# VH-VL binders against Uncharacterized protein YLR179C: the designs that were tried, part 5

Target 1, 201 residues: Uncharacterized protein YLR179C, of Saccharomyces cerevisiae (q06252)
Amino acid sequence: MSSAIVAKLNKEDIIKDTVKDLAFEILGELSVSYVDSDDIKLGNPMPMEATQAAPTIKFTPFDKSQLSAEDKLALLMTDPDAPSRTEHKWSEVCHYIITDIPVEYGPGGDIAISGKGVVRNNYIGPGPPKNSGYHRYVFFLCKQPKGADSSTFTKVENIISWGYGTPGAGAYDYIKENNLQLVGANYYMVENTTVDFNYDM

## First folded at step 17 (VH-VL)

Design n1 (from k3 with heavy chain D104E)
Fold by OpenDDE, look of step 22:
Structure n1 (fold): chain C 201 residues (1-201), chain A 120 residues (1-120), chain B 106 residues (1-106)
Amino acid sequence: as target 1 above (201 residues)
Amino acid sequence: QVQLVQSGAEVKKPGSSVKVSCKASGYTFTSYYMHWVRQAPGQGLEWIGAINPDSGNTAYNQKFQGRATITADKSTSTAYMELSSLRSEDTAVYYCAKDFYGLERGFDYWGQGTLVTVSS
Amino acid sequence: QIQLTQSPSSLSASVGDRVTITCSASSSVRYMYWYQQKPGKAPKAWIYYAYNRASGVPSRFSGSGSGTDYTLTISSLQPEDFATYYCQQYHRYPLTFGGGTKVEIK
């Protein structure tokens, strides 16, 4: 399961463009769903209009022993394709950051991600430039360092390149600077071709 | 670098029409909406409408519906705003503005503005 | 349409002062933007998505808020900050702006 996820991420160059050389281990499945839509499957296309409200996110560990009740999680959402797959002068664009998500298992054995923790960066729905091709919108779930104070984490005050001022900067830098451990990932794709002044923003 | 260069100031009579141009450069013209906003002297900003330069589709403030026409020429990367049946209250600086970083949210670049004066 | 009400419409302040501008929407908006405009010049993108500083915007500027209430704050006013600031919503058409807040030198 872990290898399958990683393989898909690699195939889509997500690791290359975002995680880069970070060491990580996928510890479970990160479920992402939007209202009136099926769950996101790694790389499925989504209508832009269907992704403008914050999604419901859950995490199901392959092994519950890998996460303790004392652990805290952080969720990141990023677009490495800004303004396009071939032009990354604005990459990455930060779309969502939540920290201090508690590890609390629901009846189904999953951990609720959305609606928990502290929202550091509000959700921003996809809005790729017209005819810029598919953009990958990537979710990363990370384990926070034990005893870490998330209030001291890097503040992203400019979603362009996550405020680092360097094209291509984003999730990698945030994860590294804050000593996060990547443990889950999912992504979908959006292309802005059909929607024209007629979607709810 | 992104530039939006607008046509020069206009002086018009009531009842006439004015067409302001906005030439865009430094980015893919067809990938971002172009908006038109006006500002009467000493007043605030008012959204007129927008165009998808690729499709030619437009959105208008209902206040200007039927009187404002926004067009775009992809070959010259130029957007236009025509306002007909001009009134004195149409006296304003008219701006073109590009959608913010292609996210179809806000405006990141503005033209320098075009003063349109409507007077008898 | 969504009406945006800025407060105050104008204020006088001194260099070094903390300045707070509010923008109240008649209904909840997901996306609020701020622009800075100086006399005789076009507006400039300043804050986007409520709290993100546009390129070149000094760190003394900050944006906050959600739903119907948004705020632009200048922690320590500088000479170059004297201008008029506008909020704008991109939640629903027609797009609308606040009435503006003129920050004047005392």
Scores: ipSAE 0.658, ipTM 0.881, lowest interface PAE 1.2, mean pLDDT 94
Fold by OpenDDE, look of step 18:
Structure n1 (fold): chain C 201 residues (1-201), chain A 120 residues (1-120), chain B 106 residues (1-106)
Amino acid sequence: as target 1 above (201 residues)
Amino acid sequence: QVQLVQSGAEVKKPGSSVKVSCKASGYTFTSYYMHWVRQAPGQGLEWIGAINPDSGNTAYNQKFQGRATITADKSTSTAYMELSSLRSEDTAVYYCAKDFYGLERGFDYWGQGTLVTVSS
Amino acid sequence: QIQLTQSPSSLSASVGDRVTITCSASSSVRYMYWYQQKPGKAPKAWIYYAYNRASGVPSRFSGSGSGTDYTLTISSLQPEDFATYYCQQYHRYPLTFGGGTKVEIK
């Protein structure tokens, strides 16, 4: 399962365009679901309208021994396709950051991600420019360093290139700077083809 | 870089019409809404309306419904705002403004403004 | 329409002062934006999505808030910061702006 996830991420150039040469091991399944929608499954297309509210996210480790109750997790959401797959002057765009997510197993053996921890960057739903094609919206779950003070983590106060000022910068830099360990990933795709002026936002 | 260049100042009589242009460059014109905002002398900002340059669809502030007409020419990457039945209170600087990343996400670039003076 | 009320409408401050501007919406808004405008110039994007600084905006500026209440803060006012600031909602049409807050030199 871990191998399959990594293979898909590589095939879709997610690794190349985001976390690059970071060493990581997928330790479980990162489930992402939106209200009245099916679970996200590694690159399925989603209607933009369905992704505007923060999703429900959970993580199910392959081996519970890999995460202890003392561990804290961080969730990252990023768009490397900004403003498009062929033009990356805004890449990556930061869409969501949660830190200090406790490792608490539910009855089903999963860890609740959404609704937990400290939201560092509020959720921003996908909003790709019209006619810019599909954008990949990527979720990364990371393990925080033991004993780390998350208040010292990099503050992303400009979602464009995560504030690093360099096109293509984002998750890679954030993960490295804060010594995070990538342990889970998922993603879906959205293109802006249906939405015009929305009077019911 | 992104640039929005508007047409020059206008002086109009009451009852007449004015059409202001906004030429866009440095980005894909059809991928972002173009808005029009005005500012009367010494006053705040007021949203007039917007256009989707790709579809030609428009949205208007009800206050200007029937008097304001926003159009766009994809071939020249130019947006237009026409205001009819001008009155003195329409005297203002009119701005075009581009949507930020995606649609309906604020304005990241503004034109330099066009002063429209309505006087007898 | 969603009314945005800024407070104060104007303030006088000195270089180095902490300045706080509030924007209250008549109903909850998902996205709030701030713009800086200097006399005779077009507004400039300043804060987007409530808390994100636009490119070139100094770190002394910060935005916060959610729902109906939003704040723009200047931690240490600098000479170039004297301007009028506007909040704007992009939650529902028609789009609306706050009345503006003029930050003047004391």
Scores: ipSAE 0.599, ipTM 0.863, lowest interface PAE 1.1, mean pLDDT 94
Fold by ESMFold2, fold request of step 19:
Formats: sequence, C-alpha cells, structure tokens
Structure n1 (fold): chain C 201 residues (1-201), chain A 120 residues (1-120), chain B 106 residues (1-106)
Amino acid sequence: as target 1 above (201 residues)
Amino acid sequence: QVQLVQSGAEVKKPGSSVKVSCKASGYTFTSYYMHWVRQAPGQGLEWIGAINPDSGNTAYNQKFQGRATITADKSTSTAYMELSSLRSEDTAVYYCAKDFYGLERGFDYWGQGTLVTVSS
Amino acid sequence: QIQLTQSPSSLSASVGDRVTITCSASSSVRYMYWYQQKPGKAPKAWIYYAYNRASGVPSRFSGSGSGTDYTLTISSLQPEDFATYYCQQYHRYPLTFGGGTKVEIK
C-alpha cells in the first residue's frame, strides 16, 4: 500500500538526499494542508505565499495496530535544497519540529499532528531565494522511542544545517541521533515567484 | 564567504548629492534584495529602501521618496544608493544589507558602513 | 506602517544578571528580527525568525514572542554583551526598527 509513496520519494531523490540509509516503513498517509489550498499530493508545486502560515497536519495509519496508545510521534520539516537544488551549502534548512505528539484518533480516524505535542522549533514558511528554482519541502513523521525523555532530544539552535555545522546535515542526523523511527512522509515544491516588495499580496 | 564592501567616507555640501556603492561577493547577487539603512550620529536605524538586483524594481521609505535613488549593476555585483538635495540632517552612516532566506527576510549581512557628512 | 517600541531604551546590569528586552509592534507581525551593534561597528544579525540564533551567537541569548510582543533575553550577562540591540520587522514595507536598547555592564 505504501509502495507508491516510496516510489515517488525515490524518483524525486527524497530518499537519496534526506533519508539516506535509515530503515523506514511508511505506516500511513501524512496529510498536509494550507488555508485555501488543495492538500499536498507528493511533490506538487505550491505558491510561496500560501505556505507562510503553519499548515494543518494529520496522519492516517494504514493499520492502527502498528501504533499503540503509548507511542509518541515527532514531526520534522526540512528543505534539503538550500540555496538551490544544485548547491547544498546551507542544506538542510529546518522549518518545523514538533515532538511528543500523542496517538489519539479524531472523528475522521486520523491522528492530529499539528496543534498537538510540544513545538520544539516554530514553523518557518518556505522562502527559497529568487532564481534558485524549486526547493523540496519535506515532512517526516517519526515514532519516538518508547519512554524517551524528549527534553534530551537535540536542540536545533540554527536552522542552517539544523545547527550541526556541516553542510548537508539535517533531518537524517536528527532522526538518527534521537533514535526516531520514520513512519510517514510527504513533500511539496516551492519556488520564489513573489512580486517585488509586495509581500501582502 | 559573503562580503558587502562599501565605498569610503564622503564630505558633502548642502544641496549636493552623494552616491554610495556596495560591492557584493560570496553569493548570487541577483537572488536577494539589497537594502539601505542609515544611522545618524547617536541615533537608531532607519530603512531607506531596497532593490531587486535582477529586475531593477525598488521600494522606498516614503520619507526618502523623491530624494533617494537605489540602483544595481548585475555585471559588477554592485548596488548604489544616491541621495540628493543633501541637508545637514542627512549626516549619517549609510549601510547596505543583504536580506536573508524567506518571504519575510531578515538581514544576514551588513556592509561596513559609509559615513556621509553634510556640512558647509 | 508598523511601529516598533523597544523597552527599555537603556539599562545597566551586572555580569551574571538575566536581561530582558521587549519589542512591541503596533500591529501583528509573523516574525521579529534582532541585531546587535557595538559602538562604531555595523549591526550584526543576532536573532532571526523570532527565536533562531545567528551563527556564532552564544546560547545565553534567546528570542521569544509572537503577534505584537517579542522578547530578547540574555540569561547570564557577560562583559562582551555591551552593545545596543535593535528589533526589526520585515512583515510589511516600509521595514522598521525599534529605537534600540543600550545594554551597559555595571
């Protein structure tokens, strides 16, 4: 059921560039939606202006038995394409981190991700440089280790290279260092098409 | 490394104009706006305006509309700010600043500043 | 335009003190930016997107806030923190700065 998601992620080099050698199993659909926009559909382009407020994020597992009520989830958002797809000097840029998200099902059978848990890094909307082409904005949902003390999770104090100080460091390093288990992914693409000096439009 | 190197200090008479340059290196000049900010002696920071070096489009603080002209030369990666009809109140250090990543773009690098003194 | 009011305009504190600088916007902004300026020098990026430290900024500095009220905090003041700190909004043109907060070490 998950093979189409994995195939798309592979085709667009998401796995090569951001997941690398992490073992993972996609356990459901990670839904990302913005006000007055269609839901994200694995790599669709999004207008930069539409992505500036934090999105609504939900997760619908394929099989609820693979998550227990005692599990906690973490959401990560990263841009591996800074300053561009062909230059990674500032990669990856950290855009969002939420930890300690409870496994609690809403009326639609999904788990609310946004608005739950503990925000470790506030949402920062996409902002690719002009003339840098499309950037991928990747969301990862992870399961936290059972009983983990999230206060010991890595603190990301600089969004450039997630504060690791090494170009290309980012979500992979965070997931590995904190023993997180990748269980969901989604992404979209943004390029800078804003009208000069007219942000409010 | 990103560098913004500004032209040297200027002493000007009232009624004249000044043109300050800001040469950028270490990044793609046309991918970021260039801003101009001034600081009168002992005072705070005041935004003058900005340019998109790629398009040539500009924006100005209304206070400077009609007196300030901001331009950029893509071939030399250099931005310019010209202020006309100078008065003693225009005595200040003038900075260029590169905006940063994002739709709401803070400034990540500043030039060293150019002192412009207007005196008769 | 969006006016930024910084408070206090100046302060004196001892090494080791916790220092809090506030920046109040006349209307809501999505992020706040902070700059450190030492006498005779250009400003330096200090905090961006309200809470992110620029490269090389010590961990004793933190930013917080949302909407109209933002704060820069120094958890344990050090002698090298003598400077003027400015907040800045990039939400709407014209871009505006707070009036600055001059921090002096007693």
Scores: ipSAE 0.443, ipTM 0.783, lowest interface PAE 2.2, mean pLDDT 89
Fold by ESMFold2, look of step 20:
Structure n1 (fold): chain C 201 residues (1-201), chain A 120 residues (1-120), chain B 106 residues (1-106)
Amino acid sequence: as target 1 above (201 residues)
Amino acid sequence: QVQLVQSGAEVKKPGSSVKVSCKASGYTFTSYYMHWVRQAPGQGLEWIGAINPDSGNTAYNQKFQGRATITADKSTSTAYMELSSLRSEDTAVYYCAKDFYGLERGFDYWGQGTLVTVSS
Amino acid sequence: QIQLTQSPSSLSASVGDRVTITCSASSSVRYMYWYQQKPGKAPKAWIYYAYNRASGVPSRFSGSGSGTDYTLTISSLQPEDFATYYCQQYHRYPLTFGGGTKVEIK
């Protein structure tokens, strides 16, 4: 499952555009689901309206020995396509950061990601500009360094370029600066084709 | 840089109309809604309505429905708001404001304002 | 329509004080937006998405809240912070603003 995930991420330029030269190994399946929608399956399109409330996120390691009880996890969500796939002046846009997620297994052998840990940046649902085409919304699950003091992690105070001030900066810079280890990924696509000024607001 | 430059102040008599312009620069005019907001002297902010400059579709606060007309000219990147049947309580500073980012979220830039005074 | 009630409507505070402004919505909204307005000037974008500071907004400003209850906090008031602050919802048309909170020098 690991090789299939990496192959899909490469085919869709997720690695090239967001992971770049980071060494990584996918250690499990990162599940993302929204109310009244099917689970996200590597790159499926999603209706924008279905993604506005924070999703349920879970991680199922391929092998439980890959994570220890002392490990803490971080979840990142990013859009590398702002304002579009061909214009990157606002890329990447930070959509979610959770840190200090404990490794605790539920009945299904998965780790609850959403609803655990410390929310550093509240969820912001996809809102791509109208007629900008599909944007990729990428989730990364990372292992925090053992014994790390998460209070020292980078504060992302502006969603545009994750506050780094350089177009294209984002998840890569956050992972590198905070010594995080990428262990899971998923993504979906959203475009904005809504009707102007829905009159039943 | 994004700029919204509005037309100059106007003095109008009751019963007449006024048309305020808002010329946009520094961004793709047709990609974002343009909003109109007014502020009576010493008072708060009141949303009048908005336009999608690409489609020409509009939305209005019901308080202004029938009196306000919002239009846009793509070729000059200019939005307009016309208010008819003016009354003294329409005396206010009128602002245009640009949407922040997709999904009609927040206003990131405002015009300098246009004072419209309605008096005899 | 969604009514926003700001509290207080005005306040007097000294430089260095901690200031908290509240904004209550008549029904739940996804986010809250804040603007700063100085006398004779257009409003300026201040806080987006409840917590995200606009460009150039000092870190002493923070936004928080969810649902119906939102706050804008100034941790240590500075002379340039004396202004009127407005909350705004963009959850449902018509868009609405709070009545404003005027922050003055004591």
Scores: ipSAE 0.459, ipTM 0.781, lowest interface PAE 2.1, mean pLDDT 89

Design n1 (from k3 with heavy chain D104E)
Fold by OpenDDE, last read:
Structure n1 (fold): chain C 201 residues (1-201), chain A 120 residues (1-120), chain B 106 residues (1-106)
Amino acid sequence: as target 1 above (201 residues)
Amino acid sequence: QVQLVQSGAEVKKPGSSVKVSCKASGYTFTSYYMHWVRQAPGQGLEWIGAINPDSGNTAYNQKFQGRATITADKSTSTAYMELSSLRSEDTAVYYCAKDFYGLERGFDYWGQGTLVTVSS
Amino acid sequence: QIQLTQSPSSLSASVGDRVTITCSASSSVRYMYWYQQKPGKAPKAWIYYAYNRASGVPSRFSGSGSGTDYTLTISSLQPEDFATYYCQQYHRYPLTFGGGTKVEIK
């Protein structure tokens, strides 16, 4: 299952456009769901209107022994396709960052991600430019270094290129410089299909 | 780089009309709403309306409904704002402003402004 | 329409001072934006989504808030910060701006 997820990410050029040559191992399934919509399934298209409120996110490890109660997790959400798949002058756009998510297994064996931890960057729903085609909205779940003080993590105060000032910069730099370990991923696709001037933000 | 270049200053009589242009470059003109905002001398900013340059659909501030007409020419990447039945109170600097990111997420670029003076 | 009330309408502060500008909305807004305008110039994008600095905006500027109450803060005022700042909501049409806050430097 891990290899299947990685294969899908590679097929969609997500690895190439975001985490690049980072070494990582997918340790489970990252479930992402929006209210009154189907679960995100590695690249399914979603109506833009359905993605404007923060989603419910859970993580189910393939092997519970890989995550202990002492571990903390960080969730990242990014858009590498700003302003489009073929033009990345704004890439990546930071849409969500949560740190210090505790590893607490629910009755179903999953770990609740949403509603936990410390929100570092508030959720911003997808907003691709009109006529720019589909954008990939990617979630990365990472393990934080043991004993790390998340207050020392990079502060993303400009969502464009995550504040690094270089087109294409974002998740790779954040993960690398904060010594995070990528352990989960999911993504969906959104294009701008809103009725003109009639979108409930 | 993104640029919004507006037409020059206008002096108009009350009751007449004015049409201000805004030529866009450095981005895909049809992918972002173009807004018009005005600012009377020494006053704040007031939103007039906006257009989807691709569809031609528009939205207006009710205050200007029926008096302001916003249009766009895709072939020249130019947006227009026409204001009719001009009054002295319409004296202001008029700005065009581009939507950021494409989903009603603020304005990232502004034109240099066009002063419209309405006086007898 | 959503009314935005900025406070104060004007202020005078010294270089190095902490400056706080507030923007209160008549109803909850999902996204608030801030613009800086200098005399005789067009407004410039300054803060996106309430707390994100636009490109080129110094780190001494910060935005915060949620719901109906938002704040723009300058941690240490600099001479080049002389300007009028406007908040703007993009939650519902018609789009509306705050009345502006003129920051004068002593």
Scores: ipSAE 0.555, ipTM 0.843, lowest interface PAE 1.0, mean pLDDT 94
Fold by ESMFold2, fold request of step 19:
Structure n1 (fold): chain C 201 residues (1-201), chain A 120 residues (1-120), chain B 106 residues (1-106)
Amino acid sequence: as target 1 above (201 residues)
Amino acid sequence: QVQLVQSGAEVKKPGSSVKVSCKASGYTFTSYYMHWVRQAPGQGLEWIGAINPDSGNTAYNQKFQGRATITADKSTSTAYMELSSLRSEDTAVYYCAKDFYGLERGFDYWGQGTLVTVSS
Amino acid sequence: QIQLTQSPSSLSASVGDRVTITCSASSSVRYMYWYQQKPGKAPKAWIYYAYNRASGVPSRFSGSGSGTDYTLTISSLQPEDFATYYCQQYHRYPLTFGGGTKVEIK
């Protein structure tokens, strides 16, 4: 399961573009689900309208022994393709940050990610520009350092370039400077096919 | 760098028309709606309408339906707003504004404004 | 159409004061947007998605709220914050603005 996830991330350049030289080990399956839509299937296209409300996010570790009850998790969502896959002057765009997610298993062996922890940046649904093609919407699950004071984590005050002020800055910089450990990933793709001057779910 | 540069101030007589231009640069013109907003002296902001520069589709505030015509020229990255049958209460600064990234979007860049004065 | 009511319509406050401006929508909106306008100038993007500061906006500005009730807060008013602040909804056409809140430094 871990090798398939890493292979797909490599094939779509997610590791090259957003993970870069971070050390990581995928420890489980990060699932992302939207109401009235198929589950995310690692890189599938999603209708833009279906992704506007915050998703249900869960994590299923391959081996529970690699996470302890004292661990805290952080969820990040980023778009590395702003304004498009070939132009990055607004990338990366921050779409969601949750920190301090407890490692607590539900009846199905999953850890609930959404609805837990502390929301640092509210969910903003995908909104790729018209005629910009598909954008990748990447979710990263990270383990926080033991005993870290999350109130000192970087504050993302502008969604463009995660507020770092440098085109291309984003999840990598956040993970690196806050000493987070990448342990899960998933993504989907959205392009803007909405009708003009109308909006609906 | 995104810029919206509007045409210069106009003085018009009642009953005439005015056409204000807004030249865009620094982004893909066809990927975002262009909006027109006006502000009468000492008053607030009023949305006139918008265009999708790619499709040519428009939406108008009903108050201006039938008097306002919004167009775009993709080859010059320029949007236009024409207001006909001008009255003295149409005296205002007219702004173009670009929406920004996202489905429910605000305006990230505004033109410098074009003063239209209607008097005889 | 969705009507936006800003309160107060104007205020005077001292340098260093905390200032709060409210914007109430006649029906629920997903996000609220804020603009700053100084006399004789075009509006500037100030807050997007209810809580995100635009580039160059000082950290003393913050936005909050959801549904029908939104707030712009200036934590420590400075002389350069003299301006009119407008809220805007982009949830339903026609797009609408609040009536504005003029902030004066006394």
Scores: ipSAE 0.472, ipTM 0.786, lowest interface PAE 1.6, mean pLDDT 89
Fold by OpenDDE, look of step 23:
Order: sequence, then C-alpha cells, then structure tokens
Structure n1 (fold): chain C 201 residues (1-201), chain A 120 residues (1-120), chain B 106 residues (1-106)
Amino acid sequence: as target 1 above (201 residues)
Amino acid sequence: QVQLVQSGAEVKKPGSSVKVSCKASGYTFTSYYMHWVRQAPGQGLEWIGAINPDSGNTAYNQKFQGRATITADKSTSTAYMELSSLRSEDTAVYYCAKDFYGLERGFDYWGQGTLVTVSS
Amino acid sequence: QIQLTQSPSSLSASVGDRVTITCSASSSVRYMYWYQQKPGKAPKAWIYYAYNRASGVPSRFSGSGSGTDYTLTISSLQPEDFATYYCQQYHRYPLTFGGGTKVEIK
C-alpha cells in the first residue's frame, strides 16, 4: 500500500516538484473528501466549485503501533503548478496548514485530521488560472518532532512559494526546517474551465 | 514583469462617451479577469465591471449597467472600458486591475489610472 | 450588494505606533483583500486571502479575520506606511470596497 502510493506520487512528478529528495515512509492512507463528493483517489479530477470549502480529512495508519498517543501531526496542502504545470514562478502555493493534530483514533480506526489541531493557514480552495491546465493539489500529513512547540514553526504569511521567495519552494522547505516527518499523502487535480463570473458559492 | 498601461487623460462634455484602454503584458492575458475600478477625486474605490478576456463574458456593477461597456482584444492583449452618457459625477480616475492567482481572487496589479474629467 | 464598513475612516498616528484597521462586511465573505494607496498613485495589492502579505509587503503588516470581520494591523508604523488602506471583498458580485482608512502622521 505504501509503495503503491509512492509510485503514484512519483508517476505524477509530485515528489520531484514538492518534497524532492526528502526521505519519508508512508505510514497509512490519507483520506480527503469534500461535501457531496467521493473521496479523493490519488489524482482524480475534481470540479473547482466542489473544492472551495475545507475538506474532511482522516488518516488510517497501516500499523497503529507507528503512531503513539503522544504524537502530533501536521497537515499541509500545496499547489506546485502555479501558475501552471510548466511555469512555476509562483510555485508552490500554500493552501492549508494545520499543526498539533492529536493522534486520536475513532471507532473506525482512523484519526480525524480536519477539525483538530491549530489552523496555521486557513484553507484556500483551488483557483487555478483559466487555460493553465490541470493543477495538482497535494496533501501531506507529517509527524511533528516529539515535544515540539508548533508555535515556533515557520510562519507562512505569503502563500506564494510559501514565503520563501524562491520559485519551487514550499513543502520541502517547511518540512525540513521544522523537522517534520512525512507519513501520508494524497492529491487531486483541478482545472479552471467551468467557472465564469459565478464564484458566489 | 506584469504591466498594465492605460491610455491618457480625457476631457469630455456631458452626454458624450469615453473609451479607456488598458494594455496588458508580462502574463497570459486570457487567463485572468480584467477589472475596471474608478475613484472620484478624494473618494474611495468603486468597481465598475470585469471581463473574461478569453470568453469575452462580462460582469457589471448594476450601477453602470447599460452605460458601461467592457471589451477585450486578445490579439493585442488590451482591455477597454467605455462609459456613455457621461455626467459630472463620472469625473474620476479609472483603473484597470488584473485578477490574481486565477479568476476571481483579488487584484494583484493595477494600471496607472486614467483621469476622465467631465465638464461643460 | 455586500457592504464593507471600515473603521476608522481616518486616524493619526506616530512612527512606531501600533495601528489597527477593521473591515466589517454586511454578510460573510470567503476572501477579503487589502490595498494600499498613496496620493496620486494607483492602489497596490497589500493583503490577499485575508492574511497573506503581497510580495514586497513588510512583515509589520498582518491581516486576520473571517466571516464578516477582518483586520489589518501594522505592528510598528513606519514613515512609508502613511497611506490610505482599502478592504475589498471578492465573494459576491458586485465587488465592493470599504470606504478606506487614511493613516496620517500625527
């Protein structure tokens, strides 16, 4: 399961364009769902209008022993395709950051991600430029360092290149400088082809 | 770099029309809405309308409906705003403004403004 | 249309002061934007998506808020910050701006 997820991410060049040479091990399935939509399935296309409200996110570890009750998780959402897949002058764009998510198992054996922790960056729905093709919207779930104070984490106050000022900068830099451990990932794709002066959603 | 360069100042008589141009460069013209905003002397900002340069579709402030016409020429990457039946209260600086990060997501660049003076 | 009410309409402050500008919407908005305008110049993008600084905007500026209430804060006013600030909603057409807040030197 882990290898399958990583293979898909690699196939879509997500690793190359975001976390790069970062060492990581996928420890479970990161479920992402929007209201009145099916769960995100590693790269399925989504209507832009269906993704404007923050999604419901859950994590199901392959082995519960890999996460302890004392662990805290961080959720990242990024767009490496800004303004497009081939032009990355704004890449990456930060769309969502949640930290200090507790490891609490629900009755179904999953960990609730959304609605938990501290929202560091509010959710921003996809809004790719028209005619810019599909954009990959990638979710990364990370394990925080033991005993870490998330208030000391890097503050992303400019979503363009996550404030690092370098095209292509984003999740990799944030993960590295805050000593996060990538343990889950999912993504979907959106293109701007249907919306025309109707963003009153 | 993104640039929005507008046409020069205009002096018009009441009842006449004015057409202001905004030439865009430094980005894909058809991928972002172009907006028009005006500002009367010493006053705030007022949204007039917008155009999708790709489709040609437009949206207008109802206040200007029927009097403002926004168009775009893809071949020259130029947007236009025409305002008819001018009156003294139309005296203002008119700005074009580009959407940021896709459509309908705020304005990241503005033209330098075009002063339109309506007087007898 | 969505009405945006800025408070105050004007204020006088000194260099180093903390300045807070509020923008209240008549109904909830998804995204609020802020612009800085100096006399005789076009507005400049300043804050987007409620809390993100535009490129080149100093870190002393911050935006916050959600729903109907948004705030622009300058932690320590600098000489170059004296200007008029406008909030703008891009939630519903017609797009609307706040009345502006002129930050003047005391």
Scores: ipSAE 0.673, ipTM 0.884, lowest interface PAE 1.0, mean pLDDT 94
Fold by OpenDDE, fold request of step 19:
Structure n1 (fold): chain C 201 residues (1-201), chain A 120 residues (1-120), chain B 106 residues (1-106)
Amino acid sequence: as target 1 above (201 residues)
Amino acid sequence: QVQLVQSGAEVKKPGSSVKVSCKASGYTFTSYYMHWVRQAPGQGLEWIGAINPDSGNTAYNQKFQGRATITADKSTSTAYMELSSLRSEDTAVYYCAKDFYGLERGFDYWGQGTLVTVSS
Amino acid sequence: QIQLTQSPSSLSASVGDRVTITCSASSSVRYMYWYQQKPGKAPKAWIYYAYNRASGVPSRFSGSGSGTDYTLTISSLQPEDFATYYCQQYHRYPLTFGGGTKVEIK
């Protein structure tokens, strides 16, 4: 399953467009679900209207021994397709950052992500430009360095290129400079389907 | 780089009409709403309306409904705002403004403004 | 329509001062936007989605808030910060702006 996830990400050019050559070892399945919608399954299209509230996210390690109670996790959500798949002048757009997520196993063996940790960047639902085609909305789950103080992590105070000022910048730089370890990923696709001048979704 | 370049200042008589243009460049014109906002001298900002340049659909502030007409020419990436039945209180700087990425967007780029003076 | 009330309407502060501008909405809005406008110039995007600085906006500027109450803060006022700041809601049509807060430098 680990290989399958990575293969899918590569096929969609997600790794190329985001985390690039960073070490990436999938340690489990990152489940993402929105209210009254199907679970996210590596690239399925979602109605934009269904993605405006923060999703329920959980992580299920393949091997529980890989994540101990002392570990902390960070969740990143990014859109590398800003303003579109073919034009990345505003890529990446930061949509969600949570740090200091505790490793606490639920009855089903999953680790709750949503509702845990410290929200560094509030959730912003997908809102791709009209007629810009499908955008990839990518979730990365990372393991924080042992003993790390998340208060020292980079502050993303501009969602465009995650504030790095360089088109295409975002998750790669954030992960690298904060010494995060990629351990999970998921993504879905959204295009703008709103009625003109109507945000009541 | 994104640029919104508006037409020059206008001086109009009451009862006449004015049409201000806003030429957009540096982005996909048809992918973002174009808004029109005005500012009377020494006053705040007032939203007039907006257009989807792709569809031509428009939304208006009720205050200007029937008097303001917003259009767009995709071939030239130019938006227009025409205001008819001009009155002195319509004297203002008129701005075009581009929608920002995402839903519930703000305006990430503004034109330089066009002063419209209505005087007898 | 959603009314936005900014406070104060104007203020005078010295270089280095902490400046706080508030924007109160008549009803809850998803996000608030802020613009900076200098005399004779067009407004500039300043804060997106309540807390995100626009490109080129100095780090001394920050935004916060939720629901009906939002704040723009300048941690250490600089001479170039002389301007009028406007909040704006994009939650419901018609779009509306606050009355503005003029920041004057002593």
Scores: ipSAE 0.659, ipTM 0.871, lowest interface PAE 0.8, mean pLDDT 94

